VHH binders against Abasic site processing protein HMCES (HMCES). Designs and how they scored, part 16

Target 1, 269 residues: Abasic site processing protein HMCES (HMCES), of Homo sapiens (Human) (q96fz2)
Amino acid sequence: CGRTSCHLPRDVLTRACAYQDRRGQQRLPEWRDPDKYCPSYNKSPQSNSPVLLSRLHFEKDADSSERIIAPMRWGLVPSWFKESDPSKLQFNTTNCRSDTVMEKRSFKVPLGKGRRCVVLADGFYEWQRCQGTNQRQPYFIYFPQIKTEKSGSIGAADSPENWEKVWDNWRLLTMAGIFDCWEPPEGGDVLYSYTIITVDSCKGLSDIHHRMPAILDGEEAVSKWLDFGEVSTQEALKLIHPTENITFHAVSSVVNNSRNNTPECLAPV

## First folded at step 1 (VHH)

Design eh3 (from eh1 with L100S E101P D104Y S105D S106T G107S Y108G Y109E P110Y; framework vhh_etentamig_d1)
Fold by ESMFold2-Fast, scan of step 1:
Structure eh3 (fold): chain B 269 residues (1-269), chain A 124 residues (1-124)
Amino acid sequence: as target 1 above (269 residues)
Amino acid sequence: EVQLLESGGGLVQPGGSLRLSCAASGFTFSSYAMSWVRQAPGKGPEWVSGISGSGGSTYYADSVKGRFTISRDNSKNTLYLQMNSLRAEDTAVYYCAKDSPYYYDTSGEYFDYRGQGTLVTVSS
């Protein structure tokens, strides 16, 4: 995954993240640095995106099942990085392969500290290679959504006018991430940054792209991934696998340029 | 429209050298990092090398470090890859890619635009 949409206004995004604590009481995640959240239809690496993580990362003795929502930089900067400019990092940490995550120092160390997060998006984009041409066809990929009308879910058949109404009840895509904390050598605020774990594509996406983000489908999976106080790294990694519970539709090439930030980026064509 | 056109590939013996070129148009070349990505027969794409917009920083995959040199000429909107000490395992179609500010991992999957490619065959 190398491009997402996360365009919901902050209040709508917060409500979309409503969850139940261990006792079944409904809660909203508490924001950290809410002013750094910038909604966009076209988020690329280096931009900030909202993630969920356990409150226990910020407060000693907090209930590890309670959630914080915070904007983090996409592109993990390891805690051991010694240069002053994160753009000098010699390798891309936008994604982390599930099969080598425990072998690579950049990811193994934060995992050992319980630094698991859930990356939030409306959905993500992938580019299909078309036989006989170098032109790639972009697709917007997201959880199946429940229509306001009885039965069915939204999809490519829906008109753009109908899509405007679905955002109030949109089911956000929840992707497994790893984050780390980097302290600039010159001082200043700690930088929180994340990577998205990737797996082999499911059958439904195999014609579009051979890799996909590790999607955490449902609140049980999300809770177990976040709860590093109760769920070990080995147990959490069992949640990392391809998922068939996704849908998609083709979008215009407008999305190709990350500077384009309009609803046209995800509208069906 | 963004266009990238690779050239310079061909058949070469092990230990030989080739220089690849990529002519870019449709965007402000000097404002973007550029990469070379290759795809061997029957394999997925592999990121090979990257260079910052100014040319001040260069990055290489471990498999090519010390053998390949990436460079650019911003006055000509052209990216280069000098390949020395070529090995059979370097056989692949080589693609020029307009990169975002961060260089991609060896998957080679997350690039803004890609050209048509140029075939490099290393064989006796």
Scores: ipSAE 0.000, ipTM 0.136, lowest interface PAE 15.7, mean pLDDT 82

Design eh4 (framework vhh_etentamig_d1)
Fold by ESMFold2-Fast, scan of step 1:
Parts: sequence; C-alpha cells; structure tokens
Structure eh4 (fold): chain B 269 residues (1-269), chain A 123 residues (1-123)
Amino acid sequence: as target 1 above (269 residues)
Amino acid sequence: EVQLLESGGGLVQPGGSLRLSCAASGFTFSSYAMSWVRQAPGKGPEWVSGISGSGGSTYYADSVKGRFTISRDNSKNTLYLQMNSLRAEDTAVYYCAKEGYSSSWYEDYFDYRGQGTLVTVSS
C-alpha cells in the first residue's frame, strides 16, 4: 500500500469516526493540528494522512479507550534519526511487513512504546500487472459499502446527487499502523510519522497484488489495536492478518500521476 | 496492581556513591526488562539505564557509562542501581520503570513508574 484516497471534508471525516469509549459513551475523536489535514483523492508517501490514536499518548492519566485524530506524515521517521531533513533517508518506511515487524528496530521500538495507530482512508489503490504488456491496471480497494454488500462498488450509472450522498455514509478503511515521534536535532516541532503494516494478500485480492495492508475490520479490532493501556503488543499483533471483507473496482490511469487530485481518480472505469 | 517502590536516595558529596533499590510486586518480575529513569528539577525525564528480564544484557546512557551499574535479583523481585563518582548533574528524582508492551528493553514511555527517590549531589 503506496497510494490512498482520503478526500472527506474534516467535518464528514470526524463524524465517520464516531465511536464508543469503554463506558459505552458515544464520542467523536478530538483533533490535534486539524489545519494540517489535507483532503485528497490521491495521497502518496510523505504527505499527511489522518490517523486515530489513544488519548493516553498525550495525557498521562487519560482513559486509554478515548481517541485522538491527528494528521501524521506517511513514512515513519524513527525517534533515533539524527539528521536534520527526515525526507532525505526515510523514503522506504511507508510499509512494514507483519512477519518482520518485531525484528526491525525502526518498528519494534515504537511498538514497545505502544505507538499503535489506525490509518484512515476512503480506500487504497493497487496496480495489477497485465500479461503481454508493461501497462498496469489500477484498482480502488475499499470496505463493502451501503446495503448492497455484493456490489459495494461505487456505480458509474448513479446520478450525481446519489454519488455525492455516498460519501455522507461512507465506511472508512481502517488500517493498522505504527507511528513514532522524532525531535529535530536543531529544535522545532515534534514530527509524528507512521507506517502501514502489510500482510499477504487475501484470496479475493491475490489476482491484483500479492500484498495488502493489515485491515482492522470492525470497532472491536480498532479499539483493541488503539488501546495500548490495556492491550499488550503480543495481543495486538494477533489482530494483524489478511481480510476477505473487501471490495474493489478498476479505475482510470488518471490516478497514476499523484498530482491528479479529482474524483476521477476513484471513479469506476 | 503493579507496584514499584524506590529507596536509597539521599544527599551525597561530589565523587561519592549511592546504591538505589526498587522493590517490585504485582507482576512476574523476571519476564520484564527494567529501567532507571531520572528527572532533574525543571527538566523532562531522562532514561539512565536498562536491564533485560534475565539480567544478561545491560545498557547505559552516555552520561553515566562507566560510573553506574544496573543489576537485578529476580529471586527477590528487586532492581538496583549502583552509582559511583557522582556529579552535581546527577541530582534528580530517580524512578524505577517497568518495560511496556514489548520485548524492547529501552523505551521513552514506560508501562509503570514508581514513586521515586531523591538523589542530591552537593558539597
């Protein structure tokens, strides 16, 4: 997973993240740095994306089941990084493999600190290799939506009014992430950055791509991944596995260029 | 449930020595890495030293290497910090800290911290 869509306006995104805390109280996540949220149909590594994380990361005595939503840089910069420009050497931390996450210091250390987050997206993009040509077919991959689980796909035949209303009730994709905090050596604001954990592709996606993000399907999984105050690293890692509850449709090559940021990027071909 | 009780702090002259102890209860002590973290007046917490659950590996901040020795007695559920050649800069409240939710021995944020014990290095 190297490209996502996360285009919802801040208010719509916030409502889509409504949740229950441990006491059963309905809540909306509290924003940190909301002005850094930049909606886009075509988000690439190094851009900021919204993530959910436990309030306990920011307040010592907070209820660990309460959630913050914050924009974080895609591409984890380890806390031990000593150079002044994080973009120089950290281009390759966009994903971390589930099978080696406890072996690699860049990921093992923040996991030990409970730095688990849920990466939010409308969905993600993957490029299918086509036989007999160097061309690749892009697909938009997302949770089944609306009451029609079979189709789940955004219909090209839908009226513009119906198409716009799809987003009001959109079920956001929730991907397991690890974040870290980097303090610039020369001073300045702490940089929060994340990586997306990847697993082997599920049977339904195997013809498109051999890997997929670790998707947390449902509020129970999301809550357990975020709650580092009650759920150990060992227990949380049991949530990391391929998911079959996913759908997709082919999209146009417009998405190939990360500078293109229009609804055409995710519209069915 | 988890309880950590530090002791052994006090006033000492520069160049002197102190031995800190931490009595742990409420968890399987030998299964967790332990650390000493200190906080000087007006400063944030600074990690000082760490030791693996078995005691086979020890780690030190550059500021204390060669002067401090961390050790543990798993049969007594007790962590120790032997501090030699103390300097004014070592003045701080020293906290015993239990490893968080992983096998990582070094962490900026710890699962639990004790009440702390004050070490003052002054002539």
Scores: ipSAE 0.000, ipTM 0.106, lowest interface PAE 18.7, mean pLDDT 81

Design eh5 (framework vhh_etentamig_d1)
Fold by ESMFold2-Fast, scan of step 1:
Structure eh5 (fold): chain B 269 residues (1-269), chain A 123 residues (1-123)
Amino acid sequence: as target 1 above (269 residues)
Amino acid sequence: EVQLLESGGGLVQPGGSLRLSCAASGFTFSSYAMSWVRQAPGKGPEWVSGISGSGGSTYYADSVKGRFTISRDNSKNTLYLQMNSLRAEDTAVYYCAKDTYYGSESYLPFDYRGQGTLVTVSS
């Protein structure tokens, strides 16, 4: 996974993340640095994306089931990185493979500290190689959406204008991530950055791309991944596997240029 | 400005050996991890091996572990892949890639790869 859409206005995004804490209390996640959230139909690595993480990361003795939502840089900068400029990191940390996550120091160390997060998106993009050409066909990949009372379920056959009505009740894609905290050696604000865990593609996506993000399907999986105070690393890693509960449609080449940030990026062709 | 030029491919018999090279220019070679990626006929791309900027850490896909060796010569800006005990299943176009390592995938497949070099394992 290396390109997403996360375009919802802040208030709509926040409501889409409503949850229940361990006591059964209905909550909205509390924002950290909300001014850094920039909605976009076309998010690339190095940009900030919203993630959910446990309140316990910020507040000693907090209930680990309570959630913070914060923008984080896509592309994990390890806490031990000693250079002044994160762009000089020798490794690409946009994704990390589930099968080797415990072998790689950049991921093993923050994972051992409980630095698990859930990366939020409308969906993600993948590029399918077409036989006989060097052209790639982009696809927008997302959770199946519930049929609403008036607008109905979305589909590739629906007009792009009808898609505007589905965002009010859109089910956000929830991807398993690992984050780390890096303190610039010369001072300045702590940089929070994340990587998306990847797994082998499910059968439904295998013709598009051989890998997919590790998707946490449902509140139980999301809660267990985030709750590092009660759920060990070993138990949390059992949640990391391919899912078949996913859908997609072809989109236009407009999405290829990450500078294009319009609804056309995810509209069905 | 980044340029990668793979070479060393060819026809080799099963059980044989082959060494691939990648000449890099347009960036500070020693500052970046490098990888080998292959694409077999009719298959998707597969990450093969990665090496840290200093050469101190190396990583391998399970399918090649124990048979292939990645190395680099930072004084010559050159990446190598020594391929031993070659099998028909190793037949593929091999690409070198800048700033990639095992356990990670580029946000766009094949970023910074060169034109590739074809390896055919057949009697």
Scores: ipSAE 0.000, ipTM 0.123, lowest interface PAE 16.5, mean pLDDT 83

Design eh6 (from eh1 with K98R L100Q E101G Y103D D104Y S106L G107E P110G F111M Y113V; framework vhh_etentamig_d1)
Fold by ESMFold2-Fast, scan of step 1:
Structure eh6 (fold): chain B 269 residues (1-269), chain A 124 residues (1-124)
Amino acid sequence: as target 1 above (269 residues)
Amino acid sequence: EVQLLESGGGLVQPGGSLRLSCAASGFTFSSYAMSWVRQAPGKGPEWVSGISGSGGSTYYADSVKGRFTISRDNSKNTLYLQMNSLRAEDTAVYYCARDQGYDYSLEYYGMDVRGQGTLVTVSS
């Protein structure tokens, strides 16, 4: 998984993340660094994306079932990284393979500290190899949505008014992530950065791409992944597996260039 | 701070040659894989070629294999694309891109910085 869409305005995104804490109280996640959130139809590694994580990471004795939403850099910078510029990290930490996550120091260490997060997106993009051409066919991949006359179908959104309505009750994609905290050696703000855990593609996606993000399907899976105060690393890793509960459609090659940030990036062709 | 400046584009006849250059600044050039990406008029972008940080490994799209050669001079912070046997379908704006070592077969997958581009027109 190397490209996502996360375009909802901050207030709409926050409402889409409504949840219940351990006591059953309805809540909205509290923002940290909201100024770093930049909505886009075309998010690439190195950019910031919103993630959910437990309040207990920031506040001593907080209820570990309460959630913070914060933008984090896509591309995990390990806490032990010694150079002054994170862009100089030479190995790829955009994704973390589920089968080797406990073998890699960069991922094993933050997992041991409970640094699990849920990466939020409208959906993600993958490129299918097309026979007889060097071009690839991009697809937008996302949770099945509640279908309504005006809001639940991207294929029906061919007028400006209809495009706006598609997102009213959009179910955000929730991907399992691992984050770490890096302190610049010369001072400055702590950098929070994440990686997306990947698994083998499900049957439904196998013709598009051989890998997929580990998707946490439903509130129970999301809450268990986030709740590092009550759920051990071993228990949480049982949530990491392929899912068939996804849908997709082909999109325009406009999405190929990460500088393009328009609704055309995810519109059906 | 990070800057990529492409040059060397122009108008050439079919069968001709051009050499593109990309001057990099603001980062440790030898530490990054680099790529060339092009965008033809009315088309989406197409990944063309990639090279490892050391220059020891090179990769090419099937459409350019045998005709294009990617190279780099780490002492000069410069990336090159030698284009031979040019065809009308090679007409595009060519971009230099910094790559974190992602899968080069997927066009722009994981690329984090792109230059302003240089136009190559192949026409009689």
Scores: ipSAE 0.000, ipTM 0.117, lowest interface PAE 17.2, mean pLDDT 82

Design eh7 (framework vhh_etentamig_d1)
Fold by ESMFold2-Fast, scan of step 1:
Structure eh7 (fold): chain B 269 residues (1-269), chain A 123 residues (1-123)
Amino acid sequence: as target 1 above (269 residues)
Amino acid sequence: EVQLLESGGGLVQPGGSLRLSCAASGFTFSSYAMSWVRQAPGKGPEWVSGISGSGGSTYYADSVKGRFTISRDNSKNTLYLQMNSLRAEDTAVYYCAKVDYGDYEGLYYFDYRGQGTLVTVSS
């Protein structure tokens, strides 16, 4: 997973993240640095994406089941990193293999500190290798959406007026991530950055790509992954596995250039 | 057992050149990004350069960009650092480092480092 869509306006995104804390109280996640959220149909590594994380990371006595939403840099910069320019990291920490996460210092250390997050997206893109050609076929991959006559599904909207409705009740993709905090050696603001944990592809996606992000399917899995105050690293890692509860459709080559940021990036073709 | 053996260090005059080598064994060399890291006397380690597993991507610290060239020969399991236009501030022990492995070939994050090779630039 090296490309996502996360285009919802901040208010719509926030409502899509409504949740229940351990006391049964309905809540919306509280924002940190909301002005750094940049919606896009075509997000690449080094850009900021919204993630959910436990309030306990920021407040000593907070209920660990309460959630913060914050934009973080895609591409984990470890807390021990000594270079002054994090932009040089490129693709090295875009993804983290589930099978070696406890063997790699860059991921094991923040994981041991409970630095688990849930990465939010409309969906992600993958490029299928086609037999006998240099060209690859891109696909947009996302949770199955509840179909209604009012909201419709992607590809069911026959007019521009109907495209607004498809996003009103969109179920966001929730991917397991690890984050870290890096203090620039010359001073400045702390940089929060994340990696997406990856697993072997499920049967449904195996013809498109051999790897997929670790998807947390449902509120129970999301809550357990985030709650580092009550759920140990060992228990949380049991949530990391392939899932079949996913759908996809082919999209045009417009998405190939990460500079293209329009609805055409995820429209079916 | 991962093993990294650096060589090629020595004494050179300012403006001179040196080529460092790192012989790697105990892992699939072409599957891992590699880095050069240096530590000057009395200072902490400084990342110098990185190269992807395939050799298709290279990165440099601003202090060495345009003067140093990182390369690798995957058939020989060997990493290189060509150092040109050397300056007194390049004086350091240079270490070869195996980088953390992800789904993308990457840079900068050390799994293991070698024993080092001393480079002294003196006029």
Scores: ipSAE 0.000, ipTM 0.157, lowest interface PAE 12.8, mean pLDDT 83

Design eh8 (framework vhh_etentamig_d1)
Fold by ESMFold2-Fast, scan of step 1:
Structure eh8 (fold): chain B 269 residues (1-269), chain A 123 residues (1-123)
Amino acid sequence: as target 1 above (269 residues)
Amino acid sequence: EVQLLESGGGLVQPGGSLRLSCAASGFTFSSYAMSWVRQAPGKGPEWVSGISGSGGSTYYADSVKGRFTISRDNSKNTLYLQMNSLRAEDTAVYYCAKSTYEDSWGYPYFDYRGQGTLVTVSS
């Protein structure tokens, strides 16, 4: 997973993340650095994306079940990185393989500190290889959406008015991530950055791509992944596996160019 | 100010039982994992047991597994260690310890350690 869509306006995104804390109280996540959130239909590595993480990471006496939403850089910069420019990191940290996460220093150290996050997206893109050609078919991959009386499907939203209704009750894709905090050696603001954990593709996606992000399906899985104060690393890693609860449709080649940021990127063809 | 006050230690015969308590104050008890650590005379500290903030997960050193039980009462801000089938080798000062935010539990990563309570196992 190297391309996502996360285009919802901040207020819509916040409401889509409504949750219950450990005491059963209904809550909305509290924002950190909301001005750094940039909605886009076509997000690539090194851009900022919204993630959920435990409030306990920021406040000494916070309930670990309470959630913060914050934009973080996609592409984990380890806390031990000594260079001044994060773009000079010589290894790719966009994704982290589930099978070697405890063997790689860049990931096992922040994981040991409880630095687990949930990466939010409308969905993600993958490119299917076409046999005997250098061309690839892009697909938009997302959770099955609940049908409501007033909501339309992506394919049924043929007008601007109906298009808005598709997103009002959209179920966001929730991907398991690991983040780290890097302090520039010459001073400046702490950089928060993340990686997406990847697993073997499920049977439903195997014809599109051989790998998929580790998707946390449902609030119980999301809560357990985030709650580093109550859930150990060993227990949390049991949540990391392929899921079949996913759907997709083919999209236009418009999405191929990461500079294109329009609804056409995820529209069915 | 974080305070951890251990109690319940004493002299007990081999095969006997003791229950240790730790009264915690100065922080939100339910938000932190807690541990028991012991130090025998002339030895360094040894991690014994750990428990998550909710009490849902417990961990034990191999030397005490099956004999000791860690528990907590978050309504009373109190940590417990039930010690059964005590051996001479269990003789030590027992300390309760509060975890840090960077590490939800585990030795040796602690913010604070209590004053300790002495357990002596002797005939």
Scores: ipSAE 0.000, ipTM 0.096, lowest interface PAE 19.8, mean pLDDT 83

Design oa1 (framework vhh_ozoralizumab_d1)
Fold by ESMFold2-Fast, scan of step 1:
Structure oa1 (fold): chain B 269 residues (1-269), chain A 119 residues (1-119)
Amino acid sequence: as target 1 above (269 residues)
Amino acid sequence: EVQLVESGGGLVQPGGSLRLSCAASGFTFSDYWMYWVRQAPGKGLEWVSEISSSGDSTKYPDSVKGRFTISRDNAKNTLYLQMNSLRPEDTAVYYCARDEYDSYGFDYRGQGTLVTVSS
């Protein structure tokens, strides 16, 4: 997974993340650094994406079931990284394989600290090799959406104007992530950065790509992944597996260039 | 046993071109993102290119963008780096790297191949 869409305006995104805490109280996640959230149809590694994480990471004695939403850099910089310029001597940690996550220091250490997050997106993109050409066919991959009178699937929309109606009750893709906090040795703001855990693709996606993000399907899975105060690393990792509850459609090559940021990036071709 | 074997390094004049290859074995090559990283004499590791498992997504730092092209042949388990318009500052040992999961972001690197750019 190396490209996503997360274009919802902040207020719409926040409402899409409505949840119940451990006490059964309905809540919206509280934002940190909301000004760093930049909606885009075409997000690449190194850019910021919104993630959910437990309030307990920021506030002593907070209920670990309460959620913060914050933008984080895509591409994990380990807390123990001692060099001054991650961009120049940096390795790429866009994804981490589920099968080796407990063997690799860069991921094992933050995971041991409970630094689990849920990466939010409208969906993600993958590119399929086409027979007889050098071109690849991009696909937009996302949760099946509830069909309603006010909004249908993206595939049912006839024009970009009609696509706005599908976003009002869009079910966001919720991907399992690990984050870390890096303090520049010369001072400055703490850098929060994440990686997306990947698994073997499900049967439904195998013709498009051999890998997929670890998707947390439903509020129970999301809650358990985030709640590092009550759910151990061992128990949380049981949530990491392929899912068949996913759909997709082909999109135009407009998405290939990460600088393109329009609804055409995810529109059915 | 995971093995990555680089080849194609050598001496080249400024402005010249060189193509590096990396033969991968011991794992399902088509499942992994692959990277080229380099280490100049007396310096740390520098990322120079990445390629998705399918080969359709690539990324480069500004220092090599437009001059280097990463590609892969999943049928042959081989990774390539085409280097054009080479500069003296490109002099380094170039490593083929799998994945991003150790002290320098990779769980396996090859032995490296030396590229020297001088007149």
Scores: ipSAE 0.000, ipTM 0.164, lowest interface PAE 14.8, mean pLDDT 83

Design oa2 (from oa1 with D99E E100D D102Y S103G Y104D G105S; framework vhh_ozoralizumab_d1)
Fold by ESMFold2-Fast, scan of step 1:
Structure oa2 (fold): chain B 269 residues (1-269), chain A 119 residues (1-119)
Amino acid sequence: as target 1 above (269 residues)
Amino acid sequence: EVQLVESGGGLVQPGGSLRLSCAASGFTFSDYWMYWVRQAPGKGLEWVSEISSSGDSTKYPDSVKGRFTISRDNAKNTLYLQMNSLRPEDTAVYYCAREDYYGDSFDYRGQGTLVTVSS
């Protein structure tokens, strides 16, 4: 996975992340660095995306089931990276293969520290190779959404109001990630950065692309992945597998250029 | 500071065998995945094999699978490649390489050792 949409305004995104802690209390995740959140229909590596992580990463003695939401750089910069400019990292850490994650030091070390996060998106994009042409067809891939009776009316499909309402109850895609913390050698703020774990595509997506992000389908999976205080690395990795609970539609080539940041990027074609 | 020194290359007839060695220094060898990569005349670098830091996991492309075996001795800081049933298309400079930050490629390689497979 190398392109996502995460366009929701901060308030809408926060409400979409409502959850229950271990005691059954309904909560919203608490923001860190909210000013770094930049909504976009077309997010590429090196940009910041919102992730969920356990409060225990920031507060000694915090309940590990409580969640923080924070923007992090897409493209993991290992804690041991020695150069002063993280953009000079010459190797792609956008994705992390599930089959070697425990054996690669860039990922094994942060995993051993419990640095698991859930990467949030409206959905992600993949490009299907078209038979007989040199062009690729982009698709927007996302969780099946709850149908509302009113959004299905003939005249309402073209309404700006109905278009805006689809996002109010949108189920965000929740992808398994690993993050790390890098301290610039010359001083400055700690950089938080993440990678998305990838798996083989499910049957439903195999015609579009051979790989997919590891999707955490449902609150039980999300809670277990985040809760590094109670769930070991070995137990958490059992959550990493392909999922069939996914849908998609073809989108315009407008999305191809990562500088294009409009609703047309994810609109059906 | 990182140094990788390959040895064991040479001229061998088709069907023959060679064992390559790589002496590593300047880093904690047992912490890193290690690679063998090769470059045939006039071509780019090709991945040949990889081995986990402990030696418990190994991987090979189809082109050498079943013929080549990667191994390591962490006590001696040494990486090995046992090459059997050599073919003319295996002719290349073979490099020992250290895992990169990404974990799916390499960041340092040695000077290489030439393997020529011909009559």
Scores: ipSAE 0.000, ipTM 0.203, lowest interface PAE 11.0, mean pLDDT 84

Design oa3 (from oa1 with D99G E100D Y101E D102Y Y104D G105Y; framework vhh_ozoralizumab_d1)
Fold by ESMFold2-Fast, scan of step 1:
Structure oa3 (fold): chain B 269 residues (1-269), chain A 119 residues (1-119)
Amino acid sequence: as target 1 above (269 residues)
Amino acid sequence: EVQLVESGGGLVQPGGSLRLSCAASGFTFSDYWMYWVRQAPGKGLEWVSEISSSGDSTKYPDSVKGRFTISRDNAKNTLYLQMNSLRPEDTAVYYCARGDEYSDYFDYRGQGTLVTVSS
């Protein structure tokens, strides 16, 4: 996973993240640095994306089942990194393979601190290799969505407005992430950055790409991944596996250029 | 400095076998997915095989499936391609390529080794 869409306005995104805490109370996640959230149809590594994480990371006495939503840099900068410029990091930490996560110090150290997060997106993009050409076919990949019920008026259905209404109740893609906190050597704000855990592609996606993000399918999986106060690293890692509960459609080459940020990036072709 | 150096190409008769090697240096080889890709005369680049960083997962297109086997030795920083039952249409320059964990694009490719399958 190296490109996502997360275009919802902040208020819509927040409502899409409604959840129940351990006591069964309905809640919305509380924002940190909401002004750093930049909606986009075409997010690349090094940009900020919204993630969910436990409130306990910020308040020592907080209920670990309560959630914060915060923008974080895509591309994990380990806490031990000693250079002044994060772009000097020699490793590509955009993704973390599930098969190496316990072998890599850059990932096992933050995991040991409970630094698990859920990366939010409308969906992600992958480029399919095509035989006999250097061109690649991009696809937008996302959770199956609830069908919009059509109005009872003859001829009122089947309009472009039906597509636009899908965002009102969009089920966000929830990907397992690991984050870390880096303090610049010369001072400045703490940098929060994350990586997306990847697994082997499921059967449904294998013809598009050989890897996929570790998707946390449903609120139970999301809650267990986030709740580092009650769920150990070993237990949480059992949630990391391919999922078949995914759908996709082909999109135009407009998405190829990460500077393009329009609805055409994810529109079906 | 990332370096990928292919070897093992040559002239072989139809039905023959050949083993390609790729020596990797300048990066932690065991962290990366590795690929073999080829370019036949007058044609575009064609993906031939891929292997996960651990070596546990491999994939092939139908054109070589059952005939080619990709493998790696992480202790030696070396990638291999065993090619059996070679056909004239397998004639191409074969490249070793380093891949991204998150995309099917290659960020580095070697200079290639020529495989000619001809009587």
Scores: ipSAE 0.000, ipTM 0.183, lowest interface PAE 12.6, mean pLDDT 84

